# Designs tried in a protein design chat: VH-VL binders against Nonsense-mediated mRNA decay protein 2 (upf2). Part 39

Target 1, 242 residues: Nonsense-mediated mRNA decay protein 2 (upf2), of Schizosaccharomyces pombe (o13824r41to282)
Amino acid sequence: LKKNTAFMKRCKSSLTSENYDSFIKEIKTLSLKKFIPEITAAIVEGMMKCKATKDILSSVKIVWALNLRFSTAFTGPMLANLYCALYPNPGYSLCHESYFELKQNENEVSEKDRSSHLLKVRPLLRFLIEFWLNGVVGTPEDFVSYLPSTDSNDKKFRKPWFEEQNLKKPLVVLLFNDLMDTRFGFLLLPVLTSLVRTFSCELFTTEDFEDKETLELVNRLNPVVWRTYLRKSLNSYVDKLE
Key: E = the ipSAE of ESMFold2; O = the ipSAE of OpenDDE; V2 = 0.75 times the mean of E and O plus 0.25 times the DockQ between their complexes.

## First folded at step 18 (VH-VL; framework fv_mosunetuzumab)

Design p4 (from m5 with heavy chain W50Y Y52W; at its last look DockQ between E and O 0.47; V2 from the best seeds 0.00; counts 0 for: pae E 2.2 > 2)
Fold by ESMFold2, look of step 18:
Structure p4 (fold): chain C 242 residues (1-242), chain A 120 residues (1-120), chain B 112 residues (1-112)
Amino acid sequence: as target 1 above (242 residues)
Amino acid sequence: EVQLVQSGAEVKKPGASVKVSCKASGYTFTEYYIHWVRQAPGQGLEWIGYIWPNSGDTDYNEKFKGRATLTADTSTSTAYLELSSLRSEDTAVYYCARSLYFTEYYFDYWGQGTLVTVSS
Amino acid sequence: DIVMTQSPDSLAVSLGERATINCKSSESVLYSSNRKNYLAWYQQKPGQPPKLLIYWASTRESGVPDRFSGSGSGTDFTLTISSLQAEDVAVYYCQQYYDYPTFGQGTKVEIK
């Protein structure tokens, strides 16, 4: 259907709050099941272009609507695509120095890869945490079976997240361990700071009297043992920061 | 000390273009967004768009799409606004301003402003 | 676009008295995921650029005097100057950043 092609084009290029109502209507009415692989790729591409809070939240609701209709048949491949976009070099942490060093002697491809990394990290990390908050993803177990054995460059996917001990950990624990990697300095400090500012209650508090409804939800999604762990990890990171 | 120093006042005819510069100092230029905001004489503030110098990423107020172009030169720590097809309604003080966090577009430091006058 | 509307357009307040400026957004600027209001306040004196006073509706920027406070949630916000001083004569703007930035039309504060 011409409508299905238009839908996928909008996912890729126009994932905006302005188009939210159209997306919700189309998700309810269009025959999309055969196009799920294309939709998952298009949605992740569209996420990388979101630059305002309102657009990110509208897009999370669009993804939730697709999840409600197609369940793991959509969310598994979508999360796998999101992971691969976030980790194009699956042996590297997000903080790997090669993403942040400008070498004047390098060819255009290397500088293009660095620019691409920086453009992706801010929106994709934000989306992943929002998906965690909304129950779209909890742990790597939710998408590991949809991940190819090698990426498009014939390289093994990053094993630490998908080791048995990590498959059932809250995804945010694994994300923040990677973000707080200091082996290459503090290269993502502004990104880490932004996420901590945005989600501190959900990630780091063990007791809070301000909003008990939110705290009860957070306790279900991210048990106090993991929030205590993350708080200690953040304190250690800050102590290393001058 | 953080400073954003803008180029001097400009007088232009309708239909021309203008390019305003904003030189940053006292902080790591590539880590902050640079926004452009204008203010017509005696009027309020209107956001034009941003550039993130780290990647060259830009986004624009729909009102200015097609007429405004934001660029940055990381070697000189300078951001630029170019506005084409000028009209008398474009007469304003043009400010550069910075923000730090993704999606948190509020502005902790502003340039001194550049008056652009468009007259026939 | 989220439209920001301030009231009053101008306000005359006696030295040492309370000044209250209201700001209303056309839609909520409350970010549900973190329960923060994406709203800032600026002070602009004649011939100067705006100066940030408050972000997240109620958090004072460093160096801003205690007499400035912000309150409100969702669509209705208030900037309060608890004891107006002569140096506070300025135009005050609210600005949302839940979406791309938009500003209120400004409120001019004068000494009565």
Scores: ipSAE 0.764, ipTM 0.897, lowest interface PAE 1.0, mean pLDDT 86
Fold by OpenDDE, look of step 18:
Structure p4 (fold): chain C 242 residues (1-242), chain A 120 residues (1-120), chain B 112 residues (1-112)
Amino acid sequence: as target 1 above (242 residues)
Amino acid sequence: EVQLVQSGAEVKKPGASVKVSCKASGYTFTEYYIHWVRQAPGQGLEWIGYIWPNSGDTDYNEKFKGRATLTADTSTSTAYLELSSLRSEDTAVYYCARSLYFTEYYFDYWGQGTLVTVSS
Amino acid sequence: DIVMTQSPDSLAVSLGERATINCKSSESVLYSSNRKNYLAWYQQKPGQPPKLLIYWASTRESGVPDRFSGSGSGTDFTLTISSLQAEDVAVYYCQQYYDYPTFGQGTKVEIK
């Protein structure tokens, strides 16, 4: 029990490349099955704290190891928790403008709260994309059954992602649709810009690569049909900025 | 034009604290990270930490944890480095530098540097 | 920490000749998903801050002359000045940002 508790604490606070080997060893040896709910929550918290590419990639590998051992019993709840962390109020946009409006006093919506949310959202968005690229998740259908029935306000948990017409769409398509939703202005532009730059090749490239090996890799990660779709969406978004 | 303008040279005694400022202009202050890097005389470059002015989020090199404090004033677009418990080894030119959004920690603009001398 | 090691420590090259600086990382700084290398090169002249030359190992920063080029992948990287100019006399640094930033020890480039 002590070892399991320590493992969960490290998931929460020390999800880094430095602890990678220890995590892998523990994932192989510890009896973690009955602690999966706590582990998934802890990992999501740990992901929020990642601030370096190396740590993010190590964390992705750790999650992959857990997925290999426990399969959907882990991955489903983990993705559900990740989504809920991104969308504390699933009825609102990713930028949570409407979420903040629900606060009793506009004055209570401190720039601090918004900034705090963005701090958490940035690494989680990257993780979600990485999970998609690595085959940990494909569509909302993969984890919809693991979502809670109600949100923190006892309201029915409902989000367009999980409507019938969207359940089989690539997760990244839905994610970037939310990121490029201009109904709430361009509040997410810095986040979007960062993600576009980071994943320009994997998600948005429509040009030929000089390197055949790279092209094969990118095609394996994300078919050209979706890259074309995302590029078009991005272009449309940019046009609206002007 | 993007500019980072730092405060002037400082001379301090061992055990004292120093606070260096970095005023940013020519871009949206809250959208980029401000990093601090120092360079001892005739030596290489050492990363101290960063701040995201939008949230005040900071991260530090383990070597400086507990001694370095990074802050930012969004109203004046100014970032600050405070280093406490100064020792002779802290004598260096301290630079503020700008980096792009989240995890791209290379630096496209630099301040002119602030010499901090620690001597008895 | 990822340790960056440059070679040589100093280099004297005749005007108009090629200068080559090597940089080695203690571990790979290659991002497997997009095959980008998290490596930058800087030029520092006396009394001045470093100036960004190259990022992502081979992308030249705006305003940087074409004679500067970066190459390499994984753990081994090279900065090349195809034709050394008088104004290129400086110390050059490599820097990884795969993890928290670390710099090489620098390479001083002088005119022979």
Scores: ipSAE 0.827, ipTM 0.926, lowest interface PAE 0.5, mean pLDDT 91
ESMFold2 (binder alone), look of step 18: mean pLDDT 95; pTM 0.964
ESMFold2, look of step 19: ipSAE 0.550; ipTM 0.827
ESMFold2 (binder alone), look of step 19: mean pLDDT 95; pTM 0.964
OpenDDE, look of step 19: ipSAE 0.822; ipTM 0.913

Design p5 (from n5 with heavy chain S55T; at its last look DockQ between E and O 0.64; V2 from the best seeds 0.74)
Fold by OpenDDE, look of step 18:
Structure p5 (fold): chain C 242 residues (1-242), chain A 120 residues (1-120), chain B 112 residues (1-112)
Amino acid sequence: as target 1 above (242 residues)
Amino acid sequence: EVQLVQSGAEVKKPGASVKVSCKASGYTFTEYYIHWVRQAPGQGLEWIGWIYPYTGDTDYNEKFKGRATLTADTSTSTAYLELSSLRSEDTAVYYCARSTYFTEYYFDYWGQGTLVTVSS
Amino acid sequence: DIVMTQSPDSLAVSLGERATINCKSSESVLYSSNRKNYLAWYQQKPGQPPKLLIYWASTRESGVPDRFSGSGSGTDFTLTISSLQAEDVAVYYCQQYYDYPTFGQGTKVEIK
């Protein structure tokens, strides 16, 4: 029990490359099955604290290791928790949530709340995309059954992601649709810009690669059809910005 | 044109604090990270930390945690480094520098540097 | 921390000749997912801040002359000046940003 507790604590606070080997060893040896709900919550919390590329990669590998051992029993709840962390207010987009927080508290408190939300959103967005790119998740259908019916306020916790017409769409498409939602302005522009730069090749490139190996890799990660779709969406968004 | 303009040279006694400013212009201040890097005389470069002005989020080199404080004023597009409990080993040129994206910590623009001298 | 080690510490090269600077990281700075190397090169002249030359190990920053090139992957990297010019006299630094930023100790390039 002590070892399991320590493991969960490290999931919350120490998802780093320095602890990678220890995590892998423990994932192989510890009896973690009964603690999966707590582990998934802890990992999401730990993801929010990652600030270096090295740690992000290690975290992705750790999640992958857990996925290999426990399969959907782990991955489903983990993704559900990740989604709930990204969308704390059911029925609203990421942009809308930020807008409401700003409107409710026009004072210094509102900026702090906004900042807090964005601090949580950015790392998780990257992780979600990384999970998609690495095949941990494909579509909302993969984890919809693990979502709660209601949130902590007894509000129905279902977004358009989980409507029948969207359940089989690539997760990144739905994510970027939300990020590029202009109904409430361009509040998420900095976040979007960062993600576009980070994943320019994997998600948005339509150009030819001189390096065949790179091209093969990118095609494996994300077919050109979706890259083209996302590029068009991005172009449309940029046009609206000007 | 992107510019980072830093405050002037400082002379401090051991145990004192110093605050260096970095005024940014020529770009949207809130969209880029500001980093601080120092260079002791005749030595290499040492990373201190970064701030994301949009959120005020910061991260520090473990070596400087608790002693360095990074802040940003979005109204004036100015970033600040405050270093407390100064020691002789803190004598260095301090640079502010810009990085573009989350976790891509290479620096495309630099301030001119601020010499901080710590002497008894 | 990832330790960056440059070689040599100093280099004297004749005008118009090739200058080669090596940089080694204590661990790989290659991100496996996108196959990018998180490495940059800087030039620093006396009394000036560092100037970005190369990022992603081989991409030249805008305005940087073609005689500067970066190569390598994983743990071993090289900055090459194909034809040394008088204005290239400086200290050059490699820097990784795979983890929190760390710099090499620098290589002083002089004219022979």
Scores: ipSAE 0.819, ipTM 0.921, lowest interface PAE 0.5, mean pLDDT 90
Fold by ESMFold2, look of step 18:
Parts: sequence; C-alpha cells; structure tokens
Structure p5 (fold): chain C 242 residues (1-242), chain A 120 residues (1-120), chain B 112 residues (1-112)
Amino acid sequence: as target 1 above (242 residues)
Amino acid sequence: EVQLVQSGAEVKKPGASVKVSCKASGYTFTEYYIHWVRQAPGQGLEWIGWIYPYTGDTDYNEKFKGRATLTADTSTSTAYLELSSLRSEDTAVYYCARSTYFTEYYFDYWGQGTLVTVSS
Amino acid sequence: DIVMTQSPDSLAVSLGERATINCKSSESVLYSSNRKNYLAWYQQKPGQPPKLLIYWASTRESGVPDRFSGSGSGTDFTLTISSLQAEDVAVYYCQQYYDYPTFGQGTKVEIK
C-alpha cells in the first residue's frame, strides 16, 4: 500500500528519464488496478513539469507501459483528464474568455493572463501530439465516453463535447484548428510556432519523404488529406499575422 | 539587430555572491529563453540554467541548484544570474545566450561574456 | 547526463584544405518523434563568445558559409570545413539538446 502511494507521488512530481527503469519495474509488479483514477490524475500533473525532450519521450513510454497492462481502463480516463485540463467546458476554444480575466476592452488579454495560460496549455498540447505520434490516441472516440456528462450536471453545459462529424477526425486536426483561432489575436502563437517547428513533417508536409517507411508510418497516423488541410490552415493563419 | 550586452568584470572573495546582468535588444524579450553558460579559463563550456521571461519559469543544471538564481525584469529587458557561496572553481567567463523553442536548447545569440574572478 | 566527446583535441590544416571534427555522444540524441538529431555546432574565435554554425546536426544557421557542413546520426557526428579559410581559426564545440545542454571539450583548428 505504501509502495502504491510512493508510486503515485513519483508520477506527480518525478516523471523523469532518470526514473524510467524504476517506473517500468513498478508497473509490472505493483497491484495498481484500484488506483487508476489517482494514477491518471497524478500523471497529468507530472506531465506539466517535463521540460526536456528526453523526459517528455520517457513519460510517453511510461504511459505506453500502463496502456499495455490496463488498456482502455487506463488510457481512456488519462486522455479525458488531459483533455479536461485543456478544455474545462464543452464547446469552448483554448482562447475562451473563461481562461482570462478580461480587461475594460473585452477583446484584449493581459500579459499576466496569457503567461499563466501558456504554463497550462503548452506542456499538455505537446503531450497530446506525442501520444498521437506514438499511437496512444487517434480520435475523440478514444476518450469521449470518459468525459463528464453534458446532461447530468446541476450546471448544464450548452454544447456537446464534440460534434458528431468530428468524432472520427484525427485529434491533432481538431487541436490545431483551435490553436489557430484568432479570436483574441494571436494568443497561442508561441505554442503554435514551437509545435510547427517540432512536428512540421508529421503534421503539415505534402512533400514525399526519402524514407518510404517513415512516410508510410506518418500516412497511417495523419493521411495526406489532413496534412494538406492543416498546411492550408497554417498559411491562412500566417497571412492574418502579416 | 539582436544583441545581448552583459555587465562588467567582477572580482570576489570566496563565500561572497555575484550578480551578472544581460540586457537584451532587437527582439521581443519575453518570447525567447535566456540561458547562462560559463567557461573556466582554458576549459570548455558548462550550462547553468535557463529562464523564460514570459512566464518566469526556470530550470537549472543540478550542479548549480541552491547556488544559482535566475531572474528577469521584463520592464528593462534584462536577465540576471546570481551565484552565491563562491569558490575558486567558479572563476570563469559567464555568458548569457538565447534559445527560441521549448526543449530546443541551442543558442543562436550570445552576450560578450563577463569575467568573474574568485580569489583570496 | 549525456557526455559529449570530441576528437581530435587539436587539428592543423593547410589553407584551402578539408578539416574534419568528430563528436560522439554517450547515448543517442535522435528524437524519435520527428527523426531529427538534436545536435549543434559552435565556433569560438579567440576572445569572443561562441557562434552557432549548425543545428539538427546538419542544418546551417543563417549567414554561415557553405564550406561548413554537419553530418552523422544517433551518437556519431562530424563537422566538416571543406576549404579552410584564415578566419576559420577557432575552437569548435558540439552540443546536444536532446536532454539538458552538454558540450564537447572542444577542438582547436589552426593553420598548418
């Protein structure tokens, strides 16, 4: 029991490449089934503390090990928790006014409010892209059934989490549509720029890869039709920027 | 256009602290990481840590945790390194340097360097 | 910690000839998600700060002459100066950024 509590504390505060081997051993040996809700919450908190590429990728592999042991009983709740950290309410964009204390000019966001928002969304968007690239998530169908009900709360939500036409779309397409929202100007430009830089080939290229096996892998995850769509959307965003 | 201008040389005794400044110009200060890297005489380069002025977030080389403090003043576009409990092995040229993207910590612009000498 | 080891420690090359510097990392710096090598090269002239030459192992920074090229993958990398010029006399450093930054010990290049 005390070992399970220590495991969860490490998920929350020490999700690092240095601890990778220990995590893998514990995932194979500890009785974790009853603690999955706590584990999913702890891991999402730990993800927000990863600041080097090696730690991020090690954390993705730790999540994959939990997926191998518990399948959708782990990955469904984990993805739902991660998504709810980005989107507290159904139908809202990442730029929705609920994230900000609006000034006298209702369309403007302070530097303080923007910086606090970037601290929350930058790591979690990065992890969702990594999970997509590693096959942990594909579309909203993978986790939508684990999201809070829109019809059973005392404070009813006005919209469903996802429109029906979007349930089978690649999650990364939906995330980038929202990330390129210009409602408050270019609030998420630093996040967008970093993600485009890191994943341009996987998300935006219409050019052939010299490595045919890499091209086939990318086409399985994000077909050319969606990469073409995202590239056109990015070009439109850049045109508005100047 | 992009410039990082550092404060002048310092001479310190063991046990003291030093604070080096790095004033940025020619770009949007809050959108880039500021790193600190040192070079002991005749030696290679050693990374100390970074600050992201937009959020105030920092991270440190484990070797310097507890002794190094990175801060930034967005109103003056100036980053600071404070190094405490100085020892003779801390004698080095201290550089500030800029990186652009989260997790891509390579440095496209460097300050001119600040010599810190620690001697009895 | 990813240890970066350069060879040789110093290199004397005639003007107009090729200079080759090797860098080895203690573990792979290939980022599997985008298949890029997270390795940079710097030039440091006497009395000056380092200057970025190459990132992603082989991509030249803007304004860097074509005679500088980078190659390699995983743990083994090279910097090549195809035709050494007088202004290329410097110490050259490799640096990884797959994890937190670490640098090679440097390679001094001088004219024979």
Scores: ipSAE 0.726, ipTM 0.887, lowest interface PAE 1.2, mean pLDDT 86
ESMFold2 (binder alone), look of step 18: mean pLDDT 94; pTM 0.957

Design p6 (from m5 with light chain K36R; at its last look DockQ between E and O 0.62; V2 from the best seeds 0.69)
Fold by ESMFold2, look of step 18:
Structure p6 (fold): chain C 242 residues (1-242), chain A 120 residues (1-120), chain B 112 residues (1-112)
Amino acid sequence: as target 1 above (242 residues)
Amino acid sequence: EVQLVQSGAEVKKPGASVKVSCKASGYTFTEYYIHWVRQAPGQGLEWIGWIYPNSGDTDYNEKFKGRATLTADTSTSTAYLELSSLRSEDTAVYYCARSLYFTEYYFDYWGQGTLVTVSS
Amino acid sequence: DIVMTQSPDSLAVSLGERATINCKSSESVLYSSNRRNYLAWYQQKPGQPPKLLIYWASTRESGVPDRFSGSGSGTDFTLTISSLQAEDVAVYYCQQYYDYPTFGQGTKVEIK
């Protein structure tokens, strides 16, 4: 019992590459099934504290180990919690001023407050894309049944991602369409640029690589049809900046 | 023109604190991370931590956690390093430097450096 | 911590000849998801701060002469100065940013 409480505390505060081996050992040995709701919440909090590439990638592997042991019983709630942390008002895009709870008091949220939130959750965007690349998540269908319901009569609290026509679309396509939404300006340009720089090979490259082995690896992870779609969407976004 | 202008040299006794400033100009201060890196005489470079002035977020090399405090004043475009409980091994030139993107911590512009000397 | 080890500690090279500096990391700095090596090179002259030369192991920073090139992947990296000039006398540092930044111990390049 005491070891399980310590494990959950470490998920919340100590998702680091230095702790990777101990996490893997504990995932194999501890009786964690009863604590999955607490673990999923704690891990999402821990993800927001990951600020180096190595820690993010080690944490993706920790999540994969939990997925191997608990499958959708873990990954469903984890992805739902990640989504809710990223979109505290899920009826809006990340660009929209009503994204923050403060808007409900009829006060306009400052650009500084909006920028501060986006920077605090920027690791979550990296994690979501990494989970897609590693096969933890493919589409919104993989976690839609785990989302909280706020009011059955008010459907505006969920992104269109979870409508029937979108449930089987690749999650990264839906995510980048939201990030590139220009209806509310270009607030997310710095975050989008960082993600493009980070994932340019796997998400956006459409031409042949000089290294045949690299090309085959990239095509296995992310077929060229989706990279072509995303690049065309990015080009359209850049053209609107003009 | 991008500039990072640091405060002047400091001489301190062991156990004291020092606060080094780094004033940025020629770019939007809140868009870049400010890092602090030190170099002991005749030695290599050691990263201390970063601050992101827009959010106030910080992160630290574990070696300095608890002794180093990074702050920023966006109204004056100035970043600060405060290092407490100084020891003789803290004698070094302290640089501020900037990086642009989250997790891409390489440094395209550096301040001129501030010599901090700790002697008994 | 990712330890960066440079070799040699110093070298002397004739003007116009090739200088080669090696950098080895204690673990891979290749980010598998984007195929990028999170490695930078800096030049530092006495009394000056470091100057960025190369990032992502092989991408030259704007304004850096073509004679500077970077290569390598994973744990083994090389900075090459194809034709040494007098102004290239400096200490050169590699730095990884796959984890929190760490630097090599430096390589002093001198004219023979």
Scores: ipSAE 0.646, ipTM 0.860, lowest interface PAE 1.6, mean pLDDT 84
Fold by OpenDDE, look of step 18:
Structure p6 (fold): chain C 242 residues (1-242), chain A 120 residues (1-120), chain B 112 residues (1-112)
Amino acid sequence: as target 1 above (242 residues)
Amino acid sequence: EVQLVQSGAEVKKPGASVKVSCKASGYTFTEYYIHWVRQAPGQGLEWIGWIYPNSGDTDYNEKFKGRATLTADTSTSTAYLELSSLRSEDTAVYYCARSLYFTEYYFDYWGQGTLVTVSS
Amino acid sequence: DIVMTQSPDSLAVSLGERATINCKSSESVLYSSNRRNYLAWYQQKPGQPPKLLIYWASTRESGVPDRFSGSGSGTDFTLTISSLQAEDVAVYYCQQYYDYPTFGQGTKVEIK
């Protein structure tokens, strides 16, 4: 029990490359099955604290190891928790304005609250994309059954992602649709810009690569059909910005 | 034109604190990270930490945790480094530098540097 | 921390000749997903801050002359000045940003 508790604490606070080997060893040896709910929650918290590429990559590998051992019993709840952390109000978009409108008054929204929300959004968005690119998740159908029926306010906890027409769409398509939603202006432009720069090659490139090996890799990660779709969407967004 | 302008040289005694400022102009201050890097005389470069001015979020080199405090004033587009419990080894030129949004920690613009001398 | 090691510590090259600086990281700074190397090169002249030359191991910063080029992948990287100019006399640093930023110890380039 002590070892399991320590494992969960590290998931929450020390999801880093430095602890990678320890995590892998423990994932192989510890009896973690009965603690899956706590582990998935802890990992999501740990993800939110990652601030370096190395740690993000290590974390993805750790999650992959857990997925290999426990399969959907782990991955489903983990993704559900990740989604809930990213979308604390499922009826609203990722837009900050939408999020804060749920507060009783604007005066109740502190800078601390804003910072907290921003800290959640950026790393979690990247993790979702990384999970998609690494085959941990494909579509909302993969984890919809693990979502709660209602949120903390007893409101139906379903977003358009989980409508029948969207359940089989690539997760990244739905995610970037939300990021490029202009109904609330361009509040997410900085976040979008960052993600576009980070994943320009994997998600948005439509040009040929000089390096065949790189081209093969990118095609394996994300077929050109989706890259073309995302590029078109991005261009449309940029046109609206001007 | 992007510019980072730092405050002037400082002379401090051991145990004291120093606060260096970095005023940014020529770009949207809230959209980029401000990093601090120091360079001891004749030595290499050492990363201290970063701040994201929009949120006030910070991260530090473990070596400086507890002694370095990064802050930012968005109204004046100014970032600050405060270093406490100064020792002779803290004598260095301190630079502020800009990096892009989210985990791309290379630095495209630098301040001119602030010499901090710690001597008895 | 990822340790960056440059070689040589100092280099004297004749005007118009090629200068080559090597940088080695203690671990790979290659991100497998996008195959980008999280490495930058800087030039620092006396009394001045570092100036960004190269990022992503091989991409030149805007305004940097074509004689500067970066190459390499994984743990081994090279900065090349194809034809050394008088204004290129400086200390050059490599820097990784795969993890928290760390710099090489620097290479002083002088005219022979």
Scores: ipSAE 0.779, ipTM 0.890, lowest interface PAE 0.7, mean pLDDT 90
ESMFold2 (binder alone), look of step 18: mean pLDDT 95; pTM 0.965

